# Miniprotein binders against q56419, part 220

Target 1, 326 residues: q56419
Amino acid sequence: MEGRTLEEVQEEVFKRHGVLVPKKELEDLAKALEEAGLLLTEKVEARLKEEEEKLKRERPMRLAGLSYPEGEREARAFLEAFRASYPGEGEEARVLLMPHLEPSRVPEVYGAALAALEKTPPPERIYLVGVAHRPLKEKAAALPVPFQTPFGPALPDLPALQALDALLPFELFNTPLAFREEHSLELPLFFLKGRFPEARVLPLLVARRSPELGEALKVVLRDFPGLLVLAVDLSHVGPRFGDTPLTRTLAEEARRRDLGFLERLAEGEPEAALAFLGANPTRIDGVEVVASLLPLLRERKGKVLAHRLDLEAPTLSAVGAGTLVL

## First folded at step 18 (miniprotein)

Design cc46
Fold by ESMFold2-Fast, scan of step 18:
Structure cc46 (fold): chain B 326 residues (1-326), chain A 104 residues (1-104)
Amino acid sequence: as target 1 above (326 residues)
Amino acid sequence: SMEEKIRELAEKLAKLAQELAELAGDGSDPDEIKKKLEEFIRVFLELYELDREKDNPEADYWLQMTIELVWEFMDAFREGNVEDAVDLLMYIAEAAERLAEALD
C-alpha cells in the first residue's frame, strides 16, 4: 500500500468485489471521530481489566433502550408485539434454535420463537449457547453471574455450570470481557427471561467447534435437565463478512443453504446438515455451535417455524435468521 | 506466497490497531490519530481484497473475526462511541495476531 491513497484502495476493492466503501461513510467516520474527541485519560488495557473485574459480579444490560425497552411494562408489550408478528402456532421445544441479530429486522422469526416458548413447559434452567463476537482464550466460555434484563436478573445455574466446568479440558470461565457486549446472549435472553422468569441460565459462548463441550453438556443435561437454546444466525453473505457482494442469485442461494441446513437438523441429522453446507461456502455462525453440540442434536426431529434473509444495504451484505424446534 | 502476504498484512493491521488504541487512550494529537486511522483502513482494505483458498479453518475463522470487528469499529466511530471503538481496536489487534499465528 505504499503510495496508494484511500480512494485508490477503495476503487480497487470495487473492481475486485463489486463494492465501494462509500465516501460518505468515510466522511461520517472522520466527522464522528472529530466530534467525539479524545477524552480518555487512562490506558485502554487498564480500563478493560477493570471492566473485566466488574463482570465477575454481574453482567449489565447494554442494548436496553436500543434493541428493546428498559422498563418492564414496555418490555412486556414489546414481547407481545413480536409474538403477534408471527401468524402461526408454536410447538413444544426441547431444543430451540433462534436468531440473535437485531429483533426489529426479523420480527416474525422472533415471534415464531416466542410461539414455541408458549407451548413449552417452564424449564428449571436454560442452556443458552451463543456465538462469540470477541476473541476467547479457549474454544468456548461461560460467565457465572446474574445477567440483567428488564424482567429482573437472569440468575446463573451455578451447580450446573460447575459440573460442566469440571468435565471440560479447559477453564470454562476463561474470558469474562467477551460477555460485556455480546448480543448473541443478550437478545435471546431478553425473550427467554420474559417467557420463563424463574428459569436459571447457563450463558455459553462458542468461538470454534468444541466437541468436548457437546460431550460434557450431554452428561450435565442428564443430571441438570433443561431447555437447550442455540442462539445462532444463519448465512452471513457479502463484503461485511469477507465474501462476494450480495446479488439476487447469492441471496437465493443463501436462502436455499439456510433452509437445507435447518431441514436436515429438523430430521435429526446434524452431520448431514454440516455436510450439506460443506458443498457450498457459507458463513453460518451456527456451524461451530452445531458441530460442538452434535451429541445433543442427533435423532431429534422437529420443525422449521420461520426463516428470513435480512439485508444490510450499505455493505451489500445479508444475514439469515430462522427458528427451529427440536 | 499469498499466505505470507496475508500474514504480513495481519501483523501490520494488529500493530496499527494497538498503536491507535494507545494514542486514543492517551489523548494524543487528533491529526496523528487521523493519519494512522487512514493507514489502518488502507491496510484493512488491502487484506480484505486478497483472494485465497479457504483451506485453513483456523485462519479463516480469525480472518472473518478480524473483518467483522473492523466493520463494528467503523460503526462505533460513526455513532460517536469513541470508548467502544478503542476497545474494538484491542480486539482487532488480538484477532489479527491470531490470524498471523494461524498462517505461521
Scores: ipSAE 0.609, ipTM 0.845, lowest interface PAE 2.0, mean pLDDT 84
Fold by OpenDDE base, second read of step 21:
Structure cc46 (fold): chain B 326 residues (1-326), chain A 104 residues (1-104)
Amino acid sequence: as target 1 above (326 residues)
Amino acid sequence: SMEEKIRELAEKLAKLAQELAELAGDGSDPDEIKKKLEEFIRVFLELYELDREKDNPEADYWLQMTIELVWEFMDAFREGNVEDAVDLLMYIAEAAERLAEALD
């Protein structure tokens, strides 16, 4: 591409992928960067340091008023509406796989999760395992601080977190800044805290598969029993993720892989679920989480409650979401 | 090789992301920022268009992370969230560096 103009590259990308980054947007972006520039470098490091220091005390809401209501009353109404979007009944969960996608995109999938939680006795603690959408220093991380929600703070289970850290070959409490904006924890936590206000939480992120994490958690769960929640999405297909625009064929393949993955998990065969995906060409989000938690998923039979492949029209891309109970 | 090309582009992308973050912070000439941004997008698009080899799971992970972060960066700008956009440049730099390292 050396020697091609930006316009030529943009046109080529548009032709291939159906997505154009308009030149005007780049100009607006450059202007915005300029205007922001007075605030950023030394200030960015200082700001990030300050944010990191704040994260030693609590994790504030980032998506309140955007993805879910900030006010408690409105938040409760939000929960009820999502529950109502799923017409079925749930099952008791010892392990819950649920999405972390924008709730408005897959309301019935979150509704299915709420239905399962209605049938689940209130746990003492929730092991909430999300996906890292930012680089981590280690394969997995935890943030041992209260997470703010419209229903009050979700308090960490410090004894259980410490027990987990002691069993891992790496420092569990790493990369606090990766938690600042991580929606894979914040969005599921809204629903979990709303249903189980008294439960303590272990906020965990997985970047890459860590068999050690699953083995350690298996031991910790004996002394610190609780609900295990896998907050994961499924297939990611289309231009936003490096594919051509969504076609019927691509959507069918994404659904096939999503359902095939979930069904094998429901049968208590997580290794078979991973093997079924192979190179994971549709980019199922939860593969590293599942691969890390194999010891906890083996031989557990359950049920797929919901699945959806949701189209993001502006990018002609789609994301799969599902709810599974074990 | 395709892997070598991806590595070179990743290294270049990482450098450009860092430079953009620095330029944004120093109140640099808008024209310079624009030029650097154009170069950044060009390098990204070149990387984005390459066929992904799935023979290196680590590289694939960091490539996917890099692509997703760049999309988030573009979204942040569309929304007028410049602070988040600058933070994302740092994450892009890190992810692209990790991609390059995975291909060494």
Scores: ipSAE 0.509, ipTM 0.821, lowest interface PAE 1.3, mean pLDDT 89

Design cc47
Fold by ESMFold2-Fast, scan of step 18:
Structure cc47 (fold): chain B 326 residues (1-326), chain A 104 residues (1-104)
Amino acid sequence: as target 1 above (326 residues)
Amino acid sequence: SMEEKIRELAEKLAKLAQELAELAGDGSDPDEIKKKLEEFIRVFLELYELDREKDNPEADYWLQMTIELVWEFMDAFREGNVEDAVEILMYIAEAAERLAEALD
């Protein structure tokens, strides 16, 4: 809106989306940037370069003490509490879809995933596929280093990662910094490492649909069998995600789309799941992962164990989470 | 066209994010930083308000990442982490630039 003040634009957006950034908050931010002093950008760039070098050796925990306990004993008790939050039984999984949303928000959904892992024989390796929350240089990426957890390091399956890299038309290890603060891998990995402490991992991020990734993974899985984990959240609705404030009707639509998507995947019909979503108006982030992994999901039937749409009351926004075994 | 409007706003947002990251490190006048922040938020809210037909999956992806990164930028600031806020501005610049490229 040319010729309009920030306050006028904020008022218009607030009426439609319920979003407002107070003038005092902008003043506080400007003051904080001023008080940080000279060379802040150079300091950030130097830190990122140093952290990128460290990521060649290991990926440290970022959410320990925040989303899960730092100590092994406390982490084990935390894991068992999540299992206890789900009253049902699991089923054996060759493919597991689980969330990466903050676990405390959807404990029964993570509990359902843990129940499925209890019924699953220990895999030699886990293909852990999350979604990128930072720009990737390519459509997908991996980081071939140990990921630290309270249960010890989750070791990379280097032969399987190298086999995958060789089959792709792009460099698989292309954006190490994207893994520095990636909760779509760290949060599921906490639960997976707790259940399968000896399993090696292939930590994979999908940015956009990559059919070549699914074709390559189909080949690699034949030589390096393991558990495939899709660490994805479902609907993202409300102002935090560029939508209108959550209403009962929008929440019902989000649940309908989440469950319809999961149920079609459970029928072994991933193309039907994608077609059901159409333009993906509730922003299910699993779409890009499912679209990339089609060859691994076709004709594989299973069961939806849990689903929840979780409200973030301060922003009138919600995120869907589910557990599906195939 | 609507696509051209979104492209222009994305280009402007990317430039403002880059300029804000530079100003944070360059000892600039606090009033200049405040004016750039107000312009950054204004451009973001204009982009946020636009109703786009979702017929370009590449653009939709980068738009969604841009929106989520701006929220993360505000969260980092609220937590008192100005260094993280500057880092996120760099990611916003990249995401918004890729959004503009997708609409070219």
Scores: ipSAE 0.696, ipTM 0.862, lowest interface PAE 1.3, mean pLDDT 87
Fold by OpenDDE base, second read of step 21:
Structure cc47 (fold): chain B 326 residues (1-326), chain A 104 residues (1-104)
Amino acid sequence: as target 1 above (326 residues)
Amino acid sequence: SMEEKIRELAEKLAKLAQELAELAGDGSDPDEIKKKLEEFIRVFLELYELDREKDNPEADYWLQMTIELVWEFMDAFREGNVEDAVEILMYIAEAAERLAEALD
């Protein structure tokens, strides 16, 4: 690619991936970077420092008014509409696997999660395990502060978080900035807080598989019982994720892998679920989370309530989402 | 080897991401920024088109992270969020460095 013009590169990308990176966008970017002036990096660093200090007190909503309503009344109507999008009944969950994808893309999958929560006795606490979409300093992290929601703050369970930290070989309370915009916690938390307003929360992120996390949580759950929630998506296929545009064959493969993964989890065989994916060519998002939580998933039988592979048309890419109860 | 090629591209990408973030803050010549941006995109596309290393899960993780962050970077520009774009460049630099380290 050395020596090619930007236009040639863009044309090639379009031809290969069906996605145009417009020359104008790159020019506008260069211009915007120019116009931002001498202090942009310093400004960004100062902003990040300020945000990190704020995160010592609370995690504000980032997606309110975008992915879900900011107002409580509208938020309740939102929950009801999502529940209505799933025509089935749920089952009691001790472990809930649910998506963290943009809710409007997979409403019935979130509806299935709400259906399961309707059949679940109110937990004292929720272990909410999401996926890190930013680099973490450790394999996993937690943020021990209130998370803002339209239904009020989700309060952390500090005693349980401290107990977990004490059992881990690394500092659990690391990389607070990774939580600032992490949708894998914010989006599922909206639904969870709406259903269980009095539950305390343990907001956890997993970057890489940590067997120690699963073993530690197994011990902590004895003294601090609660609902375990895996907030994970499934296959990620198409140009946005490194593939060619979505084809029927690629979509069928993604669905096969998603369902095969979920079905094996439903049978209480998480190791078999991981083995079934092999090198994970369709990039199931939840693999590192499941691999970390093996001790908590073994021998638990459950049911797949919903699945969808949703197309993002502008990028000709697709993301799988599912709801599983155990 | 393919691994060596990925490592070299990752190191180059990390460097370019960091340089772009710095240039954005230093009132640099627009032509220089444009040139660096073009180079950044070229390096990314070369990396993007390579077959993934299936035998190194750590490298695959950081490669995937890098790819997703670059797409977010492009999205931030489309939305006119320049500050967010610069922030994402810092994460791209980190992820690409971690990718290179995973292949050492």
Scores: ipSAE 0.556, ipTM 0.826, lowest interface PAE 1.1, mean pLDDT 89

Design cc48
Fold by OpenDDE base, second read of step 21:
Structure cc48 (fold): chain B 326 residues (1-326), chain A 104 residues (1-104)
Amino acid sequence: as target 1 above (326 residues)
Amino acid sequence: SMEEKIRELAEKLAKLAQELAELAGDGSDPDEIKKKLEEFIRVFLELYELDREKDNPEADYWLQMTIELVWEFMDAFREGNVEDAVEALMYIAEAAERLAEALD
């Protein structure tokens, strides 16, 4: 691509991937950057510093009014509608795998999670393990502060978090800014807090597999019992993720890998689930989480309640989502 | 090698992302910013089009992170959110640097 004009590159990308990066948009960006006048870097750094200080006290909602209603009454109606989108009955969960994708894209998958939660006795605490979509300083992290929801704050279980930190070879309370906009925690937490308003939460993020995390959690769960929730998506395919536009063949392969992964987890064989994916060519989101939590997933039999591969039409890309109970 | 090519592109991408983030301010030459944006997109597209080597899970992780962050940058830009675009550039620089390190 060296020596090509931006227009030539854009045309090539469009031809290959069906996605236009308009030259005009780049020109508009350059102009916007020019007009912003302030060293945007300094402004952004100052903003981030302020946000980091706020995160010492609480994690505010970022997706209220966008992905879910801000008001409690409307939020309750939202939960009911999502539950209604799944026609089946749930099962009691000790471990729940659920998506963190935009809820409107996969309503029945979230509905299946709610169905499972209806059959689950209210836990004292919820271990909510999400996926880091920002760089972490360590393989995993936690944020020991209240998370705001339309149903009130989700309060952290500080004793359990401290017990976990004490068993890890790294500092658990790292990279607070990674939690600021992390949807892999915020979106599942909406549903969990709505169903279990009195449960304390351990908000955890995984970047890379940490066997130490699973072993530590196994010990902590003995003294601090609770519901384990894996907030993970499945396959990520198409131009948004580095592939050609979604085809029938690509979609079939994504579904095959998603279901094969979930089915092996349902059989209590998480190592077999990971082995089945191999190099993970369809980029199942939850692999690092599952690899970290192997000790907690072994020999647990369960059931796949829902699965969907959802198309994002503007990018001709698709994301897999599933609900599994163990 | 393909790995070496990915590493070189990642390093270049990281540098360009950081430079763009720094140039986003008062007194910057719009023509320079535009030129760097064009170069940034060219480098990204070259990286994006390469066949991913699947034998290095760490590199694959950071490559995927880099790609996703570039999309966030483009989305923020399309929405006219310049602050979010600059924030995304900062994370792209970090992720691309980590990608290069994973291939050393």
Scores: ipSAE 0.599, ipTM 0.847, lowest interface PAE 1.1, mean pLDDT 89
Fold by ESMFold2-Fast, scan of step 18:
Structure cc48 (fold): chain B 326 residues (1-326), chain A 104 residues (1-104)
Amino acid sequence: as target 1 above (326 residues)
Amino acid sequence: SMEEKIRELAEKLAKLAQELAELAGDGSDPDEIKKKLEEFIRVFLELYELDREKDNPEADYWLQMTIELVWEFMDAFREGNVEDAVEALMYIAEAAERLAEALD
């Protein structure tokens, strides 16, 4: 909108989406940036280089004391409380889809995942596939270092990671900084490490559709069998995600889209699940992961154990979360 | 076309995010920073209002990341974390450039 004022644009957005960026807030932000002083960008760049160097040796906890307790005893009690929040029994998982949304918002969904893990024999390794929340240099990435948890470090499966890297048309270890603050790996890993303390991990991030990743993983899993975990959230609806403000009708549509997607995956029909989303448009961060892993999901039947749509009232937005066993 | 408009807005958003990060580092006056920030928000709101093409998954991916990063930028500021706000601007510039490239 060239020639329109900020006030006019804000008024239009308010009428259409019920969202407004206050003028006072813009003035406060401009003042804060000025008051931060000289060379702030250089300071941030230096901090990122320092953090990237540390990531060559280990990945520290970032959400300890915030999303989960930092002490081992307190962390164990916290995990058991989540299991207790799900009244059902789990099913054995060969593939587990679980959320990476803040656990306290969907405790029964994480409880269902824990129930499934209780029925699953301890794997030698876990292929933990999350979603990149920072730009990756390539379509996917991994970080081959220990990930710290309250239950001790989750050790990388270096032979399996190297085998995977060798099969890909791009460098797998390409964006270490993307792992610095990645909750789609850290939050599921907390639960996985608590249940399977001896399992090694392949921490993988998917940014964009990578059929070559799915083909490579199919080969690697034959030589290095393990549990495949898709750490993905479902519908992202409302103004926070570029959509209209949430209404009861839109929330019901989001729940139906989430369940329709999960049900098709449970029937071993991942292409049908993706086609269903194309016909019923929604923003699911798991779509790129599912599209990348098609060879691993076809003809695997299973069960949806839990689903919830979590409301973020201040922004009239919501995020779907579910647990699926294949 | 709609895609051409989205590409143009994405290129402009990327440039503005980079310039805001540079201005914060240079100690420019508040009026200059305010003008750029107002332009940045105006361009973002224009991009936010556009209908998205369902048949371009690459562009949709980068558009979604750009939107989420702008919300992260605003949240960092509201929490009084200026360094995280500048870091978010750097990532917004990268994501918006990728969006523009996907539509080229």
Scores: ipSAE 0.661, ipTM 0.840, lowest interface PAE 1.4, mean pLDDT 85

Design cc49
Fold by ESMFold2-Fast, scan of step 18:
Structure cc49 (fold): chain B 326 residues (1-326), chain A 104 residues (1-104)
Amino acid sequence: as target 1 above (326 residues)
Amino acid sequence: SMEEKIRELAEKLAKLAQELAELAGDGSDPDEIKKKLEEFIRVFLELYELDREKDNPEADYWLQMTIELVWEFMDAFREGNVEDAVELLLYIAEAAERLAEALD
């Protein structure tokens, strides 16, 4: 590795993945760090510590005004527009798989989720399982505080969270900071709170496979029944995710892989869904979530309501999104 | 072995991310910052380029998180969010260190 220039490495990566970091961009990055002036690592660390402490009280909205409207009236209209984007009827859900990528990119997929929620009896609580986008101290985590939404705060189900914590071999409330900027919880929660304003929530993040989490959740759900929501995206393909630039063939493979995965889940065969992915060379968000929750997914038959592969033209990359009712 | 190469690159990436965060805002020479950024990007692209068997789920998880955090770091600078970029360097250092540990 010694003696290789950045230009030499960039040429090899560009040939395999189509990624190029221009020299001008590196110069701009160096200038930006220099111009940071008095922004020391200590200031950032102090800010993180302060925000971690505040997260023990509540979780504020981070994407209001960006991914959804801040005001309640505007938020309601926004949510209804998503429902209108899906022409079909929903199906009742005991388990709902829905995406967590930017809603405006796949409105019909979120519309399908809303259709399913309309057919589902209001739950007393929602087990909202997302994917960690920051390092967790343990394989999974929860944050037992109110999550702010334009429809009012989503209140935590403290008895159910404490019951879950008691059954796990690790401390469940282990990484508050991971919840500060977590779209895999915030974006689905916007839609869930809009449809079930009285439901309490268990906001859960999965980092790595935790069979202990699935076994504990199976026990807790018997005593504290509720709606289980898996907030996961599907195929991640292209240079942004370490793959070659997207082609028509690769996009078709990603779509077939996503649908094969979802249809096996719909047959109540989550092990078969995971095995199907293991035979193919693409990455699906939520594999760790499905692997952790196997006891909750077995023998539950359902229906795939929607699927879309969303294209990121500038990076020649794509992310799959789907709605599945079990 | 390939796993040893990935571990070495992950260790280097973690160290460079931490060093870049420490240099931010302390009046360091712009040429030194540029040199470390070039090394950081070179190490990242070498890690990104490596073709390996996906037979270690723990390492695969931390590798994917490291890749996504580096992309987010680049986006933060393009948006002019230097403080967020420094925060992401700290997360990159942690993820890359966890990747190295998974391969130890």
Scores: ipSAE 0.721, ipTM 0.879, lowest interface PAE 1.1, mean pLDDT 87
Fold by OpenDDE base, second read of step 21:
Structure cc49 (fold): chain B 326 residues (1-326), chain A 104 residues (1-104)
Amino acid sequence: as target 1 above (326 residues)
Amino acid sequence: SMEEKIRELAEKLAKLAQELAELAGDGSDPDEIKKKLEEFIRVFLELYELDREKDNPEADYWLQMTIELVWEFMDAFREGNVEDAVELLLYIAEAAERLAEALD
């Protein structure tokens, strides 16, 4: 691409991927960066430092009024509507796999999760394991502070978090800024807190597979029993993720891989689920989480309650979502 | 090799991301910012179009992270969130550096 004009590159990308990065947008970006004024980098650094200090006390809502209602009354109506979008009944969950995708994209999948939670006795604590969409300093991390929700703060289980940290070969309480905007925790937590207002939470993020995490959690769960929640999405296909625009063939492959993965998990064979994906060509989001939690997933039989591959039309891309109980 | 090409592009992308974040400061020449942005996008697109190496899961992870962050950067920019865009440039730099390291 050396020596090609930006226009030529844009045209080529459009031809290959069906997505145009308009020259005007780049010009607007350059202009916006220019107009943003004095010391933008320093301002950003100062903001990040301030936000990091705030995260020592609490994690504020970032998606309230966007992905879900900020007000409690409206939030309760939101939960009810999502539950209504799933016509089936749930099953009791000891382990719940649920999505973290924008709720409006896959309402019935979240509805299935709510259906499962209706059949689940209120846990004392929830181990909420999400996916890091920002770089972590370690393979996994936790944030031991209250997470704000429309239903009040989700309080951390500090004793259980400390017990987990003590069993890990790395510092669990790392990269607090990675939690600031992490939707893989915030979105599922909305539903979980709405259903179980008294449950304490262990908010965990996984970047790369950590077998040590699964072994440590297995020990901690003996002394600190609770509901394990895997907040993971499934296939990520299309231009947004490095593929050509979604085709019928690509969608069928994504669905096949999603369902094949979930079905093997439902059979209590998480290693078989990982092996089935191989190099993971459709980029199932939850593979690092599942690989970290193998000791907790083995021999647990369950049921797939819902699945959807949802199209993002502006990018001709799609994301898979599912709900599984074990 | 393909791995070497990915590594070189990742290093270049990381450098450009960091430079762009720095140029968003006071006294920067708009023409320089535009030029760097164009170069950044060209390098990204070249990286984006390469076949992914499936034999290095660590590299694949950081490549995917880099791609997703660049898309978020473009989204933030379209929305007029310049501060968020600069923040994302810093994360892109980090992810691209980690990608390059995974291929050393």
Scores: ipSAE 0.650, ipTM 0.864, lowest interface PAE 0.9, mean pLDDT 89

